# Designs tried in a protein design chat: VHH binders against q9y6x5. Part 50

Target 1, 379 residues: q9y6x5
Amino acid sequence: LPPKLLLVSFDGFRADYLKNYEFPHLQNFIKEGVLVEHVKNVFITKTFPNHYSIVTGLYEESHGIVANSMYDAVTKKHFSDSNDKDPFWWNEAVPIWVTNQLQENRSSAAAMWPGTDVPIHDTISSYFMNYNSSVSFEERLNNITMWLNNSNPPVTFATLYWEEPDASGHKYGPEDKENMSRVLKKIDDLIGDLVQRLKMLGLWENLNVIITSDHGMTQCSQDRLINLDSCIDHSYYTLIDLSPVAAILPKINRTEVYNKLKNCSPHMNVYLKEDIPNRFYYQHNDRIQPIILVADEGWTIVLNESSQKLGDHGYDNSLPSMHPFLAAHGPAFHKGYKHSTINIVDIYPMMCHILGLKPHPNNGTFGHTKCLLVDQWCI

## First folded at step 21 (VHH)

Design ka18
Fold by OpenDDE, fold request of step 22:
Structure ka18 (fold): chain B 379 residues (1-379), chain A 123 residues (1-123)
Amino acid sequence: as target 1 above (379 residues)
Amino acid sequence: QLQLVETGGGLVKPGGSLRLSCVVSGFTFSSYYMAWVRQAPGKELEWVSTISASGGYTYYERSVKGRFTISTDNAKNTLYLQMSSLKPEDTAVYYCARTQYKYSGEWTPFDPWGQGTQVTVSS
């Protein structure tokens, strides 16, 4: 049988949740497969950018999804979670489902994964669900498993996306044990449902399954706010994205805007685009605005309003609180193996290898995942 | 190698105060819930206090609530327990550990542990 791969994302599943909470179903999944304890994601550590990095192997500056909210000065187009369907934003890269879809005797399926309901390079997944957060996990799982089991050409790559624990992390804060324990238990139960469904359908032994996430979640507080209005008048700039990485489009001289912001808070770094640290790989794209503000961990950039979020993400990708995990099971993976760290862009070449696809040029390193795979030498 | 080293214990009179310190190495301090636990002679290990990774949430065993304060200095990789209004029943070896919240509603510390520091409250 041709190799098959299901990629599952639980949005905002911080890696250390595995250390601090119980996950009996996920732990069983891990026991029979592999675990990467920490996945270093890409900067900025936001949902759309990191999900696209997983499936392209590219830094954000390369695949062009540089934030959840973007503005292109040339076309005057805007990107947001409510306006994400224009292929213009996605066409700077080729996601793995497109690559897979273009192969003979193969098709792709997707349930709510970012970008999967958009024709990219004039190709859309053979099977997909339009994004709708109100659709249950069960319904998404039903569609994915139906397509995996009954499609012709066969579905060999599928994605499944779920919005938790991100939403709850924002609401309750990641360190609220009373609320988050309940939320995370539910997530673990969903993993149990997934595994049970795959077993019931006879897919479990032959299907490769990756369970991962795009980013973590850091604890925020009303006591850790950076009010931009205290530093600069709204008339001097357009805000493209706010917190924790603000994208600033100056309406006046850039230097003047920069000077007004550079000392706004000791808990925020202000960068001209050309001065953004190289380690972020967040410079070489026109969609990155002229000035970037980066709040310290746990600090929230606000305007003249207080934030109601108790958790947030998007911070420096070197912060452990921003890191997700990766677990995997299937014929391609070892059993009972744990690995310390990989980069999120490393997932793409690994998936390509599993599926027998030629990867597009990417920033991932296949060597980082060799120890996870049964057909590779672990050096 | 993971290591936790507790210090600050001693002999105090009832009503006295002590500040315990726990220096950790070999792991990212801020990635874990950290806890103080104690074991009195002939008694089982008892959970005392937990602090969340960022220090935003603190939890206390009922008998120490209002008297003990748990805190962290991430820059120093150090966990603290400020103890005040100490009582004879607080006499125990105090340990710091990483901890997990269980569905049962209990905090469960896990290995490795430090050597502990002796706290003795006696008239």
Scores: ipSAE 0.021, ipTM 0.377, lowest interface PAE 6.7, mean pLDDT 94
Fold by OpenDDE, fold request of step 22:
Order: structure tokens, then C-alpha cells, then sequence
Structure ka18 (fold): chain B 379 residues (1-379), chain A 123 residues (1-123)
């Protein structure tokens, strides 16, 4: 039988939640599998970009999903939650579910993973659910497991997305132990449900399962705000994205806009596109705007209106608060093994290996995940 | 055809309790996030609480946390807001509304919402 892989994302699950809260179900999952304690995600540390990096192995500048909100100056198109289904935005890369369907007589399934409801390179996931945050985890899980068991051609790659603890993290902040403990308990219970469902269906021993996330969450405060309106008139630029990485499209001379912003706050770095630090791998794409503003950890860029969020993400991808974790279980993985760190782009070549797929060119390093895999030598 | 009808408002003394109800018709509220919002005299619309009817997640504005409880009755397609330890600052018209969570971490605009029910907390 061909190998099967289920990729699960709990949006906004910060890595150190595992150390600060109790996860009996997840810990049991880890005990029988592997754990990567920290996954260094891609800059910017936002939902659409990082989820696409997981399934493409590419930096954001390479796969073209460079933010949750984008603007293309040539076509004058906009990308956001309301119009994320245009293949124009996704076609700069080939996600793994497309590869899975094109390289083999196989099917892919998706429960609301970003991009899975889009025909990318004229190929859409064989089975998918349109995003609806009101659909229960149970229903998503039921569909995924049904597809895994009853599809022809067989589903060999599936993905499952869940929007917690991101929503709660934004609302309460990651440091709210009372509220976040309640939320994280629910997440752990969902993991329990997942494992139980797989066992009931006889999939547990044969299905490879990866549980991960796209980013963490940092604590924000009303005391840590950067008001752009105090530095520059809104008539001088178009705001493409706001916080914590603002994308600025100047309406006047770029240099003038830059000069008005460069000293706006000691807690914000202002970059011309060509001066964006190389380590971000966030420069070589036309969808990156001429000026970006990067707030320090825990600072929020605002206009005249105040922010309602007590937690946020999107900051420097070197910050531990932005890092998710990765846990995995199945025939491809060791049991009881823990690894310190990998890059989020490393997940793609690993998944390709597990599925027996030839990976597209990517920025991941397969060597970084060898120690997780039973068929590889761990040096 | 889509209707939200709030009831349960009234005059109450500080420290008192009220239970608001929102009966939904024209759609199944379990397919959405349901929220309570309020508007006090001379103030802007303020979010109070949200519940994911399907997932059971609840969210509260900081000032009402511990005092207000949002809940649902699926069989009755009804949203509730149990308010306790009411304060004069809680005086407002209370509305129920539906919303959704987005990938970006934002919430969709409230639509639809009801006509509201007046809550007055006064000694």
C-alpha cells in the first residue's frame, strides 16, 4: 500500500505552549512518535504565507504568498481572505497535494488548508472543504478520514486545518493563563479525538500524521502602540498590510515617504525593499511593497484607531514566540524521539520523501529531518 | 427572512442580573459564530462576547469576563447572555449578531444583527 500522510495544523500554536500547559493527549502522541520542539517559520510569520511554505518548501519571496493581504501593482489585483481563490496568487509554486496527484495515480484531500480550494496549475485537491470557521473539528475530521478510507484513487495525502488557538491567542494574549489554558485544553481534546478516530478506523498504525502550526503568538498591549498617523499623512501612501509588518505603497516619492517613517518609532524598523535583511528571504518578489515597516516584538502598528488584539504574530521569524512545533507519528517516524529545531521549509522535502514523491525545487533541507525518520541514518 | 430578535433587557440595579435571549430565524446559528455587541449612549459599538456554536469556544471582552456568560440552545436556535454583577457602565442597547473567523485572524463584519434590547443599570 502506498504511504499515507495526514498533515494537521493548529493555527497559532506557539511552541512553548507545550512546556507551559498540559497536553496529555498530545504528549501521548509525542511519546509514540517524534517531536521537534521549535520550528523556525518564514518571514513574515503570518497564516497564508507559512501554510504555503509548509506545503511548498519555499520562502515567501519564492512561492509568492508574501502576506495575508497583498497587492500586485501590475495587475492591480488584491489578495485577502475575501478573494484568495484566484490562481494568480498561488501559481508561483506547486504545493505538495498537486504534486501528489500529478506524479502518481493518487488523490489528495483537504479540510480547509489555505490554497486547497484553488486550482493551482490547473489542479485542485481531489477532495476539499471550503473554508468555514463554523464547521466543527469533528466534521472536518470525519470528512478527512472518510476520504482517506473510501477514495479511488486512494487519498495518500490529506491536510486538516483548525483555527485555534490563533483566534483565542489574538483575543486574550498568550500570557493569559486562565483563558489560554481552557483553550489549549480543548485543543488537546481535539488531538485526543483525532487519535481515537484513527484508531477506531484502523488507520493509526499505518497513517503518518504530522501535527504542527504556522506560527506562534506574542503578547501585545495597549501600552505598546506605534501610530503611523503621527508620522505620515495617509494621503501619501496606500496601506497594503498593517501590523506587525506594514506594507507601504507610496503615493508620492518613495524617498519622501521613507524619510517620514524612518524615525517614526524606536520600536519599528523601516526598510526600503532593497534594504530588507537577507535573512528574511523577503525581497525578491514584486508583491513585496516598496517600503515595509517591521515592529518590534509585542508592538502593534496602528492608525488612529486602537488595536483590540492582546496577542499577535507576524514578527521577526527568529523570535521564539513566533515559532510553532512539529509532532509526528506513524510508520515513517521514530518513537520517543525529540529534536530541537528545524526550519519550516524542511517539512516539504520530508513529506515528499514519506510519500515517495519527487520534490520540486525548494528551500528545505532534507538532512535536517533525517533523525525523525526510521529509514534514514541519523548522524 | 433572516431575523435576530433580542429580548430580556430591562432596568436593573447595580449588582443585579439579567439574561438576554436572541432568537434566530432564517438560518442555523450553529453554522456561524454568534456575538453580543452593545452600544452605550454617546459611545461607539462595543463587542461583548462571541461563541462558536459548533466548537464551543467562547470569547469575552475584558470588562465583562467573569460576569457575563454567553451560551446557546441549539434546539431552540437561541443565543443567551447571562449578565451578573451588572454595573452602570453596562448600560447600553445590546445586539446579537453573526460573524465568522478568517484565516487572517480577523472577524467578518456583523451581519445580520437584531434590533437590540435596552439594558439599563441604575440605582
Amino acid sequence: as target 1 above (379 residues)
Amino acid sequence: QLQLVETGGGLVKPGGSLRLSCVVSGFTFSSYYMAWVRQAPGKELEWVSTISASGGYTYYERSVKGRFTISTDNAKNTLYLQMSSLKPEDTAVYYCARTQYKYSGEWTPFDPWGQGTQVTVSS
Scores: ipSAE 0.828, ipTM 0.957, lowest interface PAE 0.5, mean pLDDT 96
Fold by OpenDDE, look of step 21:
Structure ka18 (fold): chain B 379 residues (1-379), chain A 123 residues (1-123)
Amino acid sequence: as target 1 above (379 residues)
Amino acid sequence: QLQLVETGGGLVKPGGSLRLSCVVSGFTFSSYYMAWVRQAPGKELEWVSTISASGGYTYYERSVKGRFTISTDNAKNTLYLQMSSLKPEDTAVYYCARTQYKYSGEWTPFDPWGQGTQVTVSS
């Protein structure tokens, strides 16, 4: 039988939550599998970009999902939560579920993973749920496990997405121990439900399961605001994306806009597109705007209206607060093995290997995950 | 027809309690996030609390945290707001409203919402 893989994402699960809170179910999952303590995600550290990086193995400049909000100057198209269904935005890469379905006697399933309800390269997941944040985890899990167990051709790759602890992190801030403890307890219980469901269905021993996240969360404050209106008139630019990495489309001379912004705040770096640091791998795409603003950790870029968020993400991907974790269990993985760090793009070639798929060109390094796999040599 | 009907408002002394109800018709609120918002005289609309009816996740504005409790009765398709330790600054028209969470971490605009119920906290 072909190998099967379930990829689960808990949005905004910061890696150090594992050290600061109790996760009995997740720890048990880890004990019987593997843990990567820190996953360095891609810049910018936002939801759409990082989820697509996981399933493509590409930096954002390569797969073309460079933010949660985008603008293409040639086509005049906009991308956002409310407008994410145009294949135009996704077709610069081939996600793993498409690759999987192109194989004989295989199908893919998805429960609200970003991009899975869009026909990419004229291929949509064989089974998928339209995004609805109000749908329970249980319902999502039930659909995924039903498809994994009863589909023909068999579902060999599935994704499951959940919005917590991201939503709570934004509302309460990651430093709110009382509220975040409650939320993270619920997340652990959901992991328990997942494991129990798989065991009940007889899938636990044969299904490879990866639990990960797209990014972490940092504490914000009303005392750490960068008001752009104090530096430049709004008529001089269009804001494509705001905080903590603002994408600026000048309406006047780019240099003039840059000069007005470059000293706006000591807690914000301003880059012309060509001067974006190489380490971000965030330059070689037309969807990246001419000027980007990068706020320091914990600072929020605002206009006249202040943000109400107490937590946020999207900052420098080298910051530990932005890093998620990865845990995995199944026949492909060792038991009781812990690894310190990988890059988020490394997940893709690993998944391809597990599923016996030929990976598309990607930025991942298979060597970084070899020690997690039972069939690989690890020094 | 989508309809939200708030009840339970009234006059209460500081430190008192009220329980607001919102009966929803025309849609199943369990398929949405439900919120309470309020508007005081001369002030802007203020978010108070949100609940995921299906997941049981709750969110509160800082000033009401620990004093207000949002809850649902799925069988009655009803949203509740238990308010305790009320303060004069809690005086407002309270509305129940529908919203959704987005991938980006943003929330959809409130739509629809009810006619509101007046809450007055005064000595």
Scores: ipSAE 0.793, ipTM 0.930, lowest interface PAE 0.6, mean pLDDT 95

Design ka18
Fold by ESMFold2, fold request of step 22:
Structure ka18 (fold): chain B 379 residues (1-379), chain A 123 residues (1-123)
Amino acid sequence: as target 1 above (379 residues)
Amino acid sequence: QLQLVETGGGLVKPGGSLRLSCVVSGFTFSSYYMAWVRQAPGKELEWVSTISASGGYTYYERSVKGRFTISTDNAKNTLYLQMSSLKPEDTAVYYCARTQYKYSGEWTPFDPWGQGTQVTVSS
């Protein structure tokens, strides 16, 4: 039978939560599998872009999902979390579930991973859930396990997405030990439920499972606000995205807008598109606006001096606070192995290898993940 | 057609307790998050608490944590806010409202809203 893979994301799970909180179920999962202690994600460190980077192996400039809010000047189209279903936005890359769905005698399933309810290249997984954050983890898991166990052609690649600890991280901040401890305990219980369900169905020993996340979380404060209204009038630009990476479309001369912004705050870097640091791999897409503003860690860009968030992400991808982890278990993976770091784009070619799929051109390096895999030489 | 009806407000002394109720009709209660929001005289709306339809995830504003408890009775399509240790600063009109969480880490605008119930905490 073809090898099977379940890819699970707990949104906003910062790598150092593993050392700062107790996770008996996740630690048991790791003990019998592998851990990558931190995963270097892609800039900007936001949900839509990083989930798409995991499943395409591409930097954001290459897959075209460059932020949670986007504008395309040629087509006049807007992307947001309330307007994310147009395939136009997703079609600059081919995610792994599309490649898998198109193989002979296999199919894909999805429980709410970003993009899986969109027909990308006219292709959608045979089994999927439309996004609704109110659907319980149990219902998502029940659907996924039913599809993995009872489908013809067989489901060989499945995704499962959960909104925590991102939601709580935004509301409370990652440093709120009381609230984060309660939330992370519940997440660990969900991981325990996942493992027990797979064991009860006879799937555990022959299913490869990856548990990972898209980004971390940093503490924010009302004392760390950057007020754009103090530096520039709204009439001079169109705001495409705000914080912590603002995307600015000038309505007047671009250099004039840049000059009004460049000294706005010592806690914000202002880049013309051509001056964005090369290490971000965030320049070569028309959806990246002519000017971006990048706040320092823990600073919030606002228009009117208020913010509802006590935690945020989206900052420079070199920051440890932005990095998630990866854990995996299954026949493809070693047992009891810990690895220091990989790049988030490396996950895609590793998954393609496990599934026997030919990867599309991508930015990942298969060699970075060889030590996780039983069929590879590790140096 | 869509209706959110708050009850249970009133006048209470500092340190007292009240329970607010919100009866919901015209939509599938289990498909959404439900919230309490308040507005003190002359102030902006302030989020108080949010609960998932299943009751599995609850969120509280810091000033009410430990004093207020949000809950649901899905069989009755009813949202509750149990308030204890009330302070004069809790004086406000309390609204129940519907929302949803999105991938972006943002909540949808509250829609629909109830008409509100007055809570007054005074000697």
Scores: ipSAE 0.571, ipTM 0.818, lowest interface PAE 1.9, mean pLDDT 93
Fold by ESMFold2, fold request of step 22:
Structure ka18 (fold): chain B 379 residues (1-379), chain A 123 residues (1-123)
Amino acid sequence: as target 1 above (379 residues)
Amino acid sequence: QLQLVETGGGLVKPGGSLRLSCVVSGFTFSSYYMAWVRQAPGKELEWVSTISASGGYTYYERSVKGRFTISTDNAKNTLYLQMSSLKPEDTAVYYCARTQYKYSGEWTPFDPWGQGTQVTVSS
């Protein structure tokens, strides 16, 4: 039987939710498979960039999806959550579903993973759903399982995306125990439904399943605002992205804009593009703007307005609050093994190995994930 | 034509209950999130609650959690807000509105929204 893999993302699932809340279904999944307790994601710790890093194995500077909001000065194109379908943005990399479905006798399926409804390199996922956050998890799962069971050529790689706990994390903040407990219980029930559906359809024993996330969430506050309008006139720059990593395109001399911003707040780091710390791997793409502003954890950059966000992400990827987890189960994975950490870019070469695909050049290290896999020497 | 029509407002004593309804036409109800928003006299708009019409996912402002319940009836294309343990501070015009959640973690602006229904809580 050809190897099969289902990749599932629950958006904004902070790694330490596993220890701070009850997950009977997810814990059973982990007990019979593997857990990576902390996944170090890529900077900036935003949804579009990190989902693309999982499926390409590349840092954001290398795959070109560098933020949830982007601008290209040459073409005058804008990328946003309402304008994300132009292949121009996605074509700097080849995601694993494209590589997979170009193999003989293979296809790919997708339930709303970012980019799967875009024809990347003139290739769209063989089966896909257009993004709509109101479509239930049950409907997404029904489509995925139908495609896994009934497609010719067979679906060997599938993705499934869910918006929680990100939506609730933003709205309530990760410290709201009552609301987050309710949301996380619903997510655990969905994981139970997923496993039950796979068992009922005869998929469970031969399908590899990865459950992971793109980033975590940190608590924000009305008391932790950085008012950008108090530091610089809006007419001196074009704002490409705001918080917690602002992307600034100067309209006047770049050094003058930098000097106006560098002392704006002790809770914000201001970088010229060439001075962005090397550890971010966030310099070598034209879509990264000449000046970025990086707020400290829990601080929100605003214009002359208040903020209603109680939780946010996008901060420095060294922060534990920004880190998701990874759990996996299936014939490729050990049973009952726990691993402390991997890099999010390591997931791609591991998935290529499981599927028997030659990985494209990438930033992941296969050796970091060997201990998760039954066919590898762990020592 | 897009239409959102709120009903069920009125005068009620503290501790009482009301049920607001919003009948929706002119768009696919199940493709969106629906919200209740209120405006007290002389105050700014205040978000109250949001629900996905297809998935039953609900969100509440902290001040109304446990007292208000948002729900839908897809067969009737109707959004509800069950309000209980009402307080004078709940006095406002209540609007229903349409929104959506995006990958970016942002909600779209409310559009369309209704004419509103007055709720007055007084002894």
Scores: ipSAE 0.579, ipTM 0.830, lowest interface PAE 1.8, mean pLDDT 92
Fold by ESMFold2, look of step 21:
Structure ka18 (fold): chain B 379 residues (1-379), chain A 123 residues (1-123)
Amino acid sequence: as target 1 above (379 residues)
Amino acid sequence: QLQLVETGGGLVKPGGSLRLSCVVSGFTFSSYYMAWVRQAPGKELEWVSTISASGGYTYYERSVKGRFTISTDNAKNTLYLQMSSLKPEDTAVYYCARTQYKYSGEWTPFDPWGQGTQVTVSS
């Protein structure tokens, strides 16, 4: 019987929420499994890029999903959350669900993980839900568990995505303890429901479950705005993405656009593409625009307007506020083990190992996750 | 066929309360996020509160938190806003509207809107 894995993401779950709030259900999950306290994600620390990095083990420049909003100058194609289904954007990598379901006698299932409703390399997840943020966690979980129990060929890899605490983090900011406590309690209840459903269906003992996230959240403020319209006329460029990493496509000479932006704010770094710091691994893809603007933590780039967000993410991936956690439980994992940190790209080769899949070339290091696994020696 | 009908507005003294209702038809009410938005005379639109499709998550603008309560009755396709401790600055036309949350962390523009109901708080 092939090994099975369920990968769960709660979007925007900052690692230090575990220390600062109560999670009885998640803590019980961790107690009987493993915890990685901090996961260092990839730059930029946005939703589409980091979810694809988890399932490909690749930096954004390598898998081609380099932002939540992208433009290709040759084809004139745009990518956005309302226009994300063209395989063109996704085909620079092979996500784990594609590799999994190409194995003999295996299927993959998905409840709204980014990309799972797209035919990537002419292969769409065997069972999937089209993205709709209004579908309840219960319905997503019911579909996933039905597919895990009742599919031929059997579902051996499944994904489940949930929009919180990201939505609440944006609206309230991570420093709003009253609202974030309420939201995080509801998420902990959902984790309790997930575990209870798996137990009731007889799945709990033999299913490996990873609960993780794509990024954290930092506090924003009306006192920390960078107004681009004060620095440059919009006729000089096309804006591909805005904040906190703006993607600028010059309409005139690139150096002229750069010079107009360079002195705009001391709280923003302006990079020509070739000058983007090497530690970001964010240079070698045509979808990365000729100029990017990187705001300091908690600063918001705006067009001559205020921002309604009180929390945001997308900042430098060295910032602890941008880091999620990872917890896991199942027959592949130790019980009661805590690990300090891994890179988000390390999750892919670990998942391939658990599923018995040959990983594609990637940026992850299997050795970083060996201590989590019962069949590995961690030295 | 999309219809949003607000009721329950009126004239109220400071410190009073009102309950606004929004009856919805033409779409599956419980499959969307619903919001209250207001516009004071001569001012821009201001978001007030949002409730998730399941009713499990509620969001409030800072100045109304603790005074206003958003809720739904899914069986009646009705959105509510219970307003208490009303202040003169709460005077506005109140609209209900539909929205969605996106992967990008952005909300869709409010669409459709109701016609609004006037709330006037004055001594």
Scores: ipSAE 0.588, ipTM 0.830, lowest interface PAE 1.7, mean pLDDT 92

